VH-VL binders against o27280. Designs and how they scored, part 460

Target 1, 266 residues: o27280
Amino acid sequence: MDSMNVPEVLEIKRIVEESESVKTFIFSWDFRREVRPGQFVMVWDFRDEKPMSVSLIDPVRSEIGISIRRVGEFTDRVHGLSEGDLLGIRGPYGRGFELMGRDILLVGGGIGMAPLAALADEATARGMRVDALVAARTADELLFLDRLEAAGVNISTCTDDGSCGFKGFAHERLLTLEENHDMAAVCGPEPMMFQVMRILDERDVPAQLSLERYMKCAVGICGQCCLDDTGFRVCAEGPVFWSQELSRVREFGRYRRDPAGRRVPW
Below, E stands for the ipSAE of ESMFold2; O stands for the ipSAE of OpenDDE; V2 stands for 0.75 times the mean of E and O plus 0.25 times the DockQ between their complexes.

## First folded at step 20 (VH-VL)

Design ue8 (framework fv_marstacimab; at its last look DockQ between E and O 0.95; V2 from the best seeds 0.89)
Fold by OpenDDE, look of step 20:
Structure ue8 (fold): chain C 266 residues (1-266), chain A 119 residues (1-119), chain B 112 residues (1-112)
Amino acid sequence: as target 1 above (266 residues)
Amino acid sequence: EVQLLESGGGLVQPGGSLRLSCAASGFTFSSYYMSWVRQAPGKGLEWVSMISKSGGYIRYADSVKGRFTISRDNSKNTLYLQMNSLRAEDTAVYYCARLDDYYYYMDVWGQGTMVTVSS
Amino acid sequence: QSVLTQPPSVSGAPGQRVTISCTGSSSNIGDDYDVHWYQQLPGTAPKLLIYGNSNRPSGVPDRFSGSKSGTSASLAITGLQAEDEADYYCQSYDRSLRGSWVFGGGTKLTVL
């Protein structure tokens, strides 16, 4: 446990350009330390530290991948790195996805596809049938399509501008799909997840959703990622929650807390 | 040896409450879904409830919904069933069972604990 | 009453072949959910006998076999032995019941 909380300095083995704004950084990983889809690691660039979902888990190559979207100063610095450069990685942390049944639906938006891509690999390896609804604002922001296809995933795309697949939002596309699954895993913008969850609940499809909140310690101590009323800590009890759990979280889909602790509406 | 051991059964009056426990050993408890199944005297098997590995997903049979509460403590390798507002028709042997999360079968069963609801 | 339908009883002589049927519907067996079978000896807890329609757990003799077709499943016992006298239950999953584990009514097998 103690060693887990000390960042390990790792060399970037490879960098995969997923899109204009998203890169996947590949690291060697000792799989004596188990990692599951849906878990996250803390990435340290020796100046700042940010939580990032694991997007690739490859026990054969003894590698993990972390997909990072360029959105601010920290990610700008990380995106400036090259193969052979170093980053600090500690973790993994949090509760990952649980697989249930033989047929699974993945619903992802933008960078939210990162943990779902890892889950897709696990699910397909297990012999599950995997359907994935991949959503983005535009076609060029759709992530991991080739990877998912190669894994045998049945892909449906959705774009806000209609540049690829269904024109509209993920929940709108979901409404047009009549097939039910044994389980669903959802990750993306919270408003998207909120709408998707409602549809899945109406269909009695068990669903897990990965939340994003401001996380500082990653070990359930600082409380920065605490969800109102429930006391759930996204870093400890999450980031993956069952829909039954989220139904008790009043803030879900409505607001979040910023680094200063203020309520910010979605 | 993989084993489940139920306890907490007994005689209770209608409207009463009882809490069953199931102690798991010989396997990683937190890696499995769990279920309760009951069997009334001389009758067949009836699924009662299931709980996911983390406890975040729970299902109940309609016959017990609102009255029974399934829970688990992975740190203690223990499954629980809180039974409230008990009825005569709840009289049964209650089995704890390990649930497969892919095929949905139950591969490990406890010996069962008898619950009798009677005036 | 049970979601899955089994004959209440079957019988056979030692060495014979017996079959126990399990009939479901489009919302369970017909919805491509697997059928599992359990053996319950008198005074004991159920034991998994067949999983995933036709797979035998370790320790289960090959005299026991399972099959599934359409909305029905079947358990076959060949070379019937005295120790096979027990109750047998089929089990599946039903999506229409908000996702419920469902059992057959059970079949009492008597060895003559």
Scores: ipSAE 0.933, ipTM 0.961, lowest interface PAE 0.5, mean pLDDT 96
Fold by ESMFold2, look of step 20:
Structure ue8 (fold): chain C 266 residues (1-266), chain A 119 residues (1-119), chain B 112 residues (1-112)
Amino acid sequence: as target 1 above (266 residues)
Amino acid sequence: EVQLLESGGGLVQPGGSLRLSCAASGFTFSSYYMSWVRQAPGKGLEWVSMISKSGGYIRYADSVKGRFTISRDNSKNTLYLQMNSLRAEDTAVYYCARLDDYYYYMDVWGQGTMVTVSS
Amino acid sequence: QSVLTQPPSVSGAPGQRVTISCTGSSSNIGDDYDVHWYQQLPGTAPKLLIYGNSNRPSGVPDRFSGSKSGTSASLAITGLQAEDEADYYCQSYDRSLRGSWVFGGGTKLTVL
């Protein structure tokens, strides 16, 4: 049986508390199932399944890490688990990031830094210069700073309340940064990603953005993860899209969908 | 083993259209950026277009923007160039090339297909 | 006019050394973009000869070498052989041309 469609039950090897609301769960992983930054897995707690981005890809230690923000009933239950407890994992799924050039800008908001942390590791390993703009509401919510610094990433921070780095939104900080990257990768709240994408497009910086949509099947057959105007399935043609692809999508940055597929404001 | 093979060239009148194909073999096509490069008779090389692995990022030379469309079908290991509103100055051998995403060189080239635009 | 400038021709006797220059600008070679070199034998497709300024792909003899300084690059060929008679192109990337791949005009090498 194809292991991508059946959850493998794995033991939680280690838990890293990234913030008050975010934990990284680390598992042993057989890298015959290749995992790429920007892909996601379905995490099964034996009651429900939710898509989660991979934040750590470590073939040397045969480990993956999955960072989960506590936001509801499922994630509350998972945050209550301990090392040695079990979770089901199926995947990976989706389109990961494509790298190009030698200088990359990462722009992450909140938990959106999770897939970008994995990408930073890949980019630095292949010799790219990596700049990261890490955004959050407060200093306590900035994710992965020590890990990024240890990897040699040049970090800029911004916080809504000014408690660390630039006071303001990620796109406002971006206006004051260097404009000469070969590409960018963006992940965070969709309104932030839209504003960042607009600036990067004006600067002719090739950009990829990772989207979140409601998912059920993870292989592109159920339609729950579709974007309005294109029929793009976030789980199959995404979650990572180039900005050129997203410029054709009317709904991006303007609204989201609930689990029933209904349009709701951000 | 690693090979690119262009087809679809020929004689066409100004204002006409042609569609070029490039069949890839011996490597994982979907893992590579791709490019078209052309060479007018007796002239040098001119970059025409590039396309990312997924097909989601595309660039064109100014001389062909709005007239040419690059695309790929990863399930068929094939790169395409749709050429519309052809002009005499588009007369060239068209090469399909595999594009490196780190250094930006082209390490695998097809043998080329000739496009002649004349009345 | 090509974005990268090469001499139209160079020549040398068998066994000798020749160099081919490639001059760009601050928006390509001078913006730390690498220079790559291609050999095109008559009637054939180009073949990658040097990449990343100075690296040789497998199968390229060590008598071919490349270097880069400032906004210029150079291809050196030592121990010239009759089969080296070809056209040679440099190539880089230019950010100011809305992100374009750019070639030199080409240099015809004649082995005398």
Scores: ipSAE 0.796, ipTM 0.897, lowest interface PAE 1.0, mean pLDDT 89
ESMFold2 (binder alone), look of step 20: mean pLDDT 94; pTM 0.958

Design ue9 (framework fv_marstacimab; at its last look DockQ between E and O 0.94; V2 from the best seeds 0.88)
Fold by ESMFold2, look of step 20:
Structure ue9 (fold): chain C 266 residues (1-266), chain A 119 residues (1-119), chain B 112 residues (1-112)
Amino acid sequence: as target 1 above (266 residues)
Amino acid sequence: EVQLLESGGGLVQPGGSLRLSCAASGFTFSSYYMSWVRQAPGKGLEWVSMISKSGGYERYADSVKGRFTISRDNSKNTLYLQMNSLRAEDTAVYYCARLDDYYYYMDVWGQGTMVTVSS
Amino acid sequence: QSVLTQPPSVSGAPGQRVTISCTGSSSNIGDDYDVHWYQQLPGTAPKLLIYGNSNRPSGVPDRFSGSKSGTSASLAITGLQAEDEADYYCQSYDRSLRGSWVFGGGTKLTVL
């Protein structure tokens, strides 16, 4: 649709407090602009514009939900808004997740569960069996557990501090889980995703991973979201990539680039 | 009308290369996984390769791995099979087929294109 | 040879019932992967006949039916007609072959 490059100003219909640091903002949405799990939108607060993943896709109610973690100045301002306040939305952009088979594993770290929650809804609606490994630093940051349970998802949890579920990192918990899924979808901190991808590749489980990079245009022309060695643009060829695509990317899981193009460690 | 039409078959010497094309029409090509299946003369069906909707994930039968490359151009509604280092046992009719991503069946088939590998 | 085993041929008289077996293993049919069936008329491309073990696509007569039990599947054709003379293939998915789509060797049905 034409709206992919022009923000539409939308009223916040509802706000769901997912945790102390994460809110889901729900908007009415015209689904002539099709939205797929794993795609992102640019959220504009009339000062700045940031990419955010869609966490709820509900054509029946004509609603989308966008989950936003409070991590800085922009997200602090957005978290201060109320129902009835306005935000600009442009998109959706990017490549979404592709489903295959009947058994899917979701591995999400922190806010990375947001696009996976949308994917879980699509997977369960078509009759897939869904297992989710939900990871966070602490129990209070485990996201979407009630929603996933209500959808029939089989949940395993892990926390860095051991306050809920397995104590340790997501990839460590994954080693103790069953190996036979038709596919996996992974989203979270890039070091976590790299470690999870290695395990899934060894098990011959087809995996898709959602990357985050610095974005300005969201349509693939400015070059700020490019990956080393491939020229993939996260906003155009991603943000969701198959593990087969990422195996050629030396920066994945190792470092990222700032807006000036300098390597910075994860 | 949902259609698949293969082209690019022919006679090739062992060790040669050939590129097959499959033109899709009547459906949203980019929304489907795709596959190649072959049938040697007088023999049964053999799965060759599959490709995901975006083209980012590919799988191959062991018999062709390292020699064949599946690809797609969603802007042209076209599936491809690049066949290198051809052998006599690659002689077959090659079908492109639309692959179901849930059940793993193939519901739409082209008419096939014949590849003959001989001296 | 073929990962899935089918009899090389079956035959029946018009109006009668025939069955075609498809035998797999614990890594395909026995691992809860569905069985699909294809009809290939002489000189033509295969056509999907049965999917998901027993589901019939639109346009396929109800005299064709499929079933699955354990590591095996069966295609049944009742009210056999001359137009049913064809090759029939079963197909499934096998995890032990690094995730491969696998076909049976094919069964030639002759209508006497």
Scores: ipSAE 0.803, ipTM 0.899, lowest interface PAE 1.0, mean pLDDT 90
Fold by OpenDDE, look of step 20:
Structure ue9 (fold): chain C 266 residues (1-266), chain A 119 residues (1-119), chain B 112 residues (1-112)
Amino acid sequence: as target 1 above (266 residues)
Amino acid sequence: EVQLLESGGGLVQPGGSLRLSCAASGFTFSSYYMSWVRQAPGKGLEWVSMISKSGGYERYADSVKGRFTISRDNSKNTLYLQMNSLRAEDTAVYYCARLDDYYYYMDVWGQGTMVTVSS
Amino acid sequence: QSVLTQPPSVSGAPGQRVTISCTGSSSNIGDDYDVHWYQQLPGTAPKLLIYGNSNRPSGVPDRFSGSKSGTSASLAITGLQAEDEADYYCQSYDRSLRGSWVFGGGTKLTVL
């Protein structure tokens, strides 16, 4: 078995409070093991294991960051940890984002901004012009704004309640923006991604979207994250997909499968 | 040495099919976008198709859309072009080219393979 | 027919300076997309000559230079040599054509 599949026990170096419900955990990382924005790692708290996107990639400091939203028992336990505590990390897994062109649009919703923040760093470092549409339910849930601004990203915000930026959803804000980009990267609630993808397709903007599904093995064996009709495994062929690929996925934007394998509508 | 080598060209009748291959060596194939460019005899260069690093994104010139399919096998370092419903105007030397993903130039070219569509 | 317009032919004597123009539009060169140049010797595949408007790949002599202004680009060859006799193509990208890589019609350079 590949050594990458064995969790490495790592010490939490730092914890960044991103919002009331989101923390970024910083770990030392050996960059002989390459990691790309859009890839995920399996986080093990010695009781349970969950997939988490990499939100920070810092080769200079030899660190990675994992942003975790508090949503259940596992994340509650992890959020209770302190600097110096230990977690198991295995990976990275999955297909990350590809960069194309000189200017890129990032569209993120909620915790979906995590992988996009990492992508923004890479894109800006490459010399790309980066526009980011950051969406959340409320102003307090907007993530990584200071970080993105510091990186030179042009930020537009939208909130469901209008507490910050455009009042409305990400796709509605996108409709008000006339500028096209060489490519787009999208991550957030699937209904949001579905609407955003449709707009981008109509504009002939190449788009990559990061999907979230229930993942168990992360190595394409168990099939729990398999997408209907295509056989795509989110952990292996994804989680980043091109819009052309997702156009073949009937369930995209419509339903997902829960841990029991049942169809659950969005 | 960075190299691209096309194969699969030949004579085919109108309406026929042909599959071109491009073998890549000397670089990490999976790290690059790839393209096909063709040149009719005595004519200029015409972009035909491009494919993303992972193969999940494809684009085609209008002249070949619906008839040609670009694909790649990164495990074999090979680019493909499936050409169906071939027409006389498809007669050309077909080049595979490595595509820069930032500036959009093609820095590595194969020597090309000749495709002749004729009755 | 070509999206980018080049003169069909140019000529010069050895040692002279020649320029090849490449004219696009607001949807390609004017849309801040870079212009690249390729040299194609008789009976050979194209070779990248200039990328990113003015950059030379390794192995390309400094007597070749590129520039871009507005919706047009230019390739300049100084100290013209017999070996420079070839076809030259400019290339850019056009977003309005559903994102297409576009070439000029090519220019045949004859060394007198």
Scores: ipSAE 0.932, ipTM 0.959, lowest interface PAE 0.5, mean pLDDT 96
ESMFold2 (binder alone), look of step 20: mean pLDDT 93; pTM 0.956

## First folded at step 22 (VH-VL)

Design cf1 (framework fv_cemiplimab; at its last look DockQ between E and O 0.93; V2 from the best seeds 0.88)
Fold by OpenDDE, look of step 22:
Structure cf1 (fold): chain C 266 residues (1-266), chain A 118 residues (1-118), chain B 107 residues (1-107)
Amino acid sequence: as target 1 above (266 residues)
Amino acid sequence: EVQLLESGGVLVQPGGSLRLSCAASGFTFSDYGMTWVRQAPGKGLEWVSMISGSGEWFYFADSVKGRFTISRDNSKNTLYLQMNSLKGEDTAVYYCTRGDYSYPFDYWGQGTLVTVSS
Amino acid sequence: DIQMTQSPSSLSASVGDSITITCRASRKIGHYLNWYQQKPGKAPNLLIYEASTLQSGVPSRFSGSGSGTDFTLTIRTLQPEDFATYYCQQYLSTPYTFGPGTVVDFR
């Protein structure tokens, strides 16, 4: 049962085209291996390996989904795959989201909605009221709207260009929304998350935020995903962090480390 | 010593264009987001635009959206503000300041005067 | 947008006086407020950030307090160089907005 570090070669059962640049790859999953929203898996295309968030957790169908945005060479290859093709999946890894309370706010930007979509499913299944603020640059980049709606999520959209919903950024839209949530989950670009976190802090809403960093080993050994000051390993202590934890992380929202360990500003 | 020096402020006619520059020194430029703040003669301070360290993230006040663009060249330690379709109400001293959503505006240039008038 | 107000708009004081300037936000902004000082013909200078943290190099006679919607800047034992205009600024959300300013002049 405990083959956590050995990739399992899985057949792509189904591919869902979420947008022009995002596909969800669905795999049969043995749920004897627990997986939580917010956790990630290492996806291996037999050439390279990248961490990807789990965006679908379906115990009924015994499936998981991994949403992948086409952004580079690895993802280009993966996006070229078809149903029936094989990928190596190892995991899940990391700390996922915790659900608490009755009313939950999800704030997602772009591909950041992937783990939040999974969380939304769980939350709604538990009978929680879920509000989701879905942000993107443009309308065509908004993800999982139909899925969220089908799950009973109350959706608010915002786009940078105003092509759908509120014209502006997630943190700006958030100010216009009700302040009656028991907790929030946030995932997206760090500049967005940083500013959203600030608002949630002001509202005294407990918030969890999912970070993305270069992760190599996924098991807290290599240190490539360490956050400055705290030494938090995104793959081990995260990728989901409480806002209180991130408030101690100087790096958060300000810069990240590239694969070479160099500081890269946001 | 942190220094910011604005330049480019001149008299321009309504509808005209102008590009302001801010030369930064005394710190790692790319580590900080930068912000433009303006002040009309005899008036208060108005936030205009902000750009992240990498330049990938930027924000504008509604009053200048669609007309102004903000950019930076980290290799030259320079911040820019491209102002198009200038209006009389854009007349102001424009300040370059170090700071963004994650840092207060802790250092300011002396400003450059932009006058939009017929 | 978050609107900022200040009171008073102006005040006259003498050297040695203690003065208080108030800033109010149209909504709760937590501690996400900065104070700036501006002298005529000069750029603003940061005095206080996060509502109450004194910027390095700023005299201890300056202090900030408050949270939520109401904030205060206090200058104890006013010095000749303190006669200036003071602005509060929220940074909870864009657009960042400044208060209209409070002019502190000599009596």
Scores: ipSAE 0.925, ipTM 0.960, lowest interface PAE 0.5, mean pLDDT 96
Fold by ESMFold2, look of step 22:
Structure cf1 (fold): chain C 266 residues (1-266), chain A 118 residues (1-118), chain B 107 residues (1-107)
Amino acid sequence: as target 1 above (266 residues)
Amino acid sequence: EVQLLESGGVLVQPGGSLRLSCAASGFTFSDYGMTWVRQAPGKGLEWVSMISGSGEWFYFADSVKGRFTISRDNSKNTLYLQMNSLKGEDTAVYYCTRGDYSYPFDYWGQGTLVTVSS
Amino acid sequence: DIQMTQSPSSLSASVGDSITITCRASRKIGHYLNWYQQKPGKAPNLLIYEASTLQSGVPSRFSGSGSGTDFTLTIRTLQPEDFATYYCQQYLSTPYTFGPGTVVDFR
């Protein structure tokens, strides 16, 4: 676990263009350092370091995939890299998703589908029945549809603009879906997750939700990922929380804090 | 003291457009989502639209989708409702209220009357 | 969309009475229900959120109960200032919807 705090410099083995704005970077990985869906890694481009979702966990090929959406200077630089280029990777960190029962619902928004795609692979490999509600702003930003279909996942889609599937939000589509799941896993924009959690709570479906917060150390000592009023550290006790744990988190769905500690609304 | 002050309600012809404003004071405006609720004369309350604190998340009632847009300027502590393609059934007092998907509607303005008629 | 109904649509009562207003949702909404009071010519006020939690500053004679599809608002020892219209509102999911209101008139 001490070895997780030193970045390993790895060569980009393959790049998959998932959408106009999302790429998956694939690396060889020694699975003596186990990785669970929902855990994250810190990606170092030799100038800055950011937490990123693991979207592919393939022990057979000794590969991991890290899906990165282009949103700023760091991710712009990483998106400009090619196969053979180097990145530093440290981790994994945090608590991943736990599977239970036979029927699982995945609800993902945008890049939030990345850890859920990894979870879907594990769930189908265990013989679970997997339903996925995949949400995005537009059809072109729906992620991992072919991969999920090939894995035998039953897919429902929604887009904000109505360009594919249900026109509207994930929580609105969810109201019309079957209520027969043993658990749910949710990852995406926090307003989406808050509203989805409300519906899952009404249905008494155990839910695990993955939160995103600013991180610096990723090992629980700097306090940058701490949730107000609870002391939970997203990098240590999360990023995946049970919905019951989040019920005591006043800031969930309402705000986050920036690197300077200022309250930032969703 | 939390205050919400609506303005912009006037008589307008069917098919016309109008922008309502809501000036907020007495709280950190950007910390809260905001909502428009309307009430036709002699009728009940109807939720119209809401917007998150950052302005990045917004929602509409089916009756106004495609015709109304909601926005906010956090530097001016002001909420807006742009109403296009107005119809007679849009005639109502429009209330500005504090709250969205994450908070109940705990503070309300006095309302501004929009009348749509020829 | 989740439709909300209220019963009765109106009632007449005297100061000191105990009254109950019923709200019903077209589907289960858990505890995701609010109650509002509106006096004539005034904006609504929040009374109760999460079906049963009293908003700060609201007198204890108001109470809310229920879950799922059926909810009640109870006012014990009705006061002159309680003559108003009362609305329930679901917030399980957008679009949010209000009930049609219950008018409580002075007898």
Scores: ipSAE 0.807, ipTM 0.919, lowest interface PAE 1.0, mean pLDDT 91
ESMFold2 (binder alone), look of step 22: mean pLDDT 93; pTM 0.941

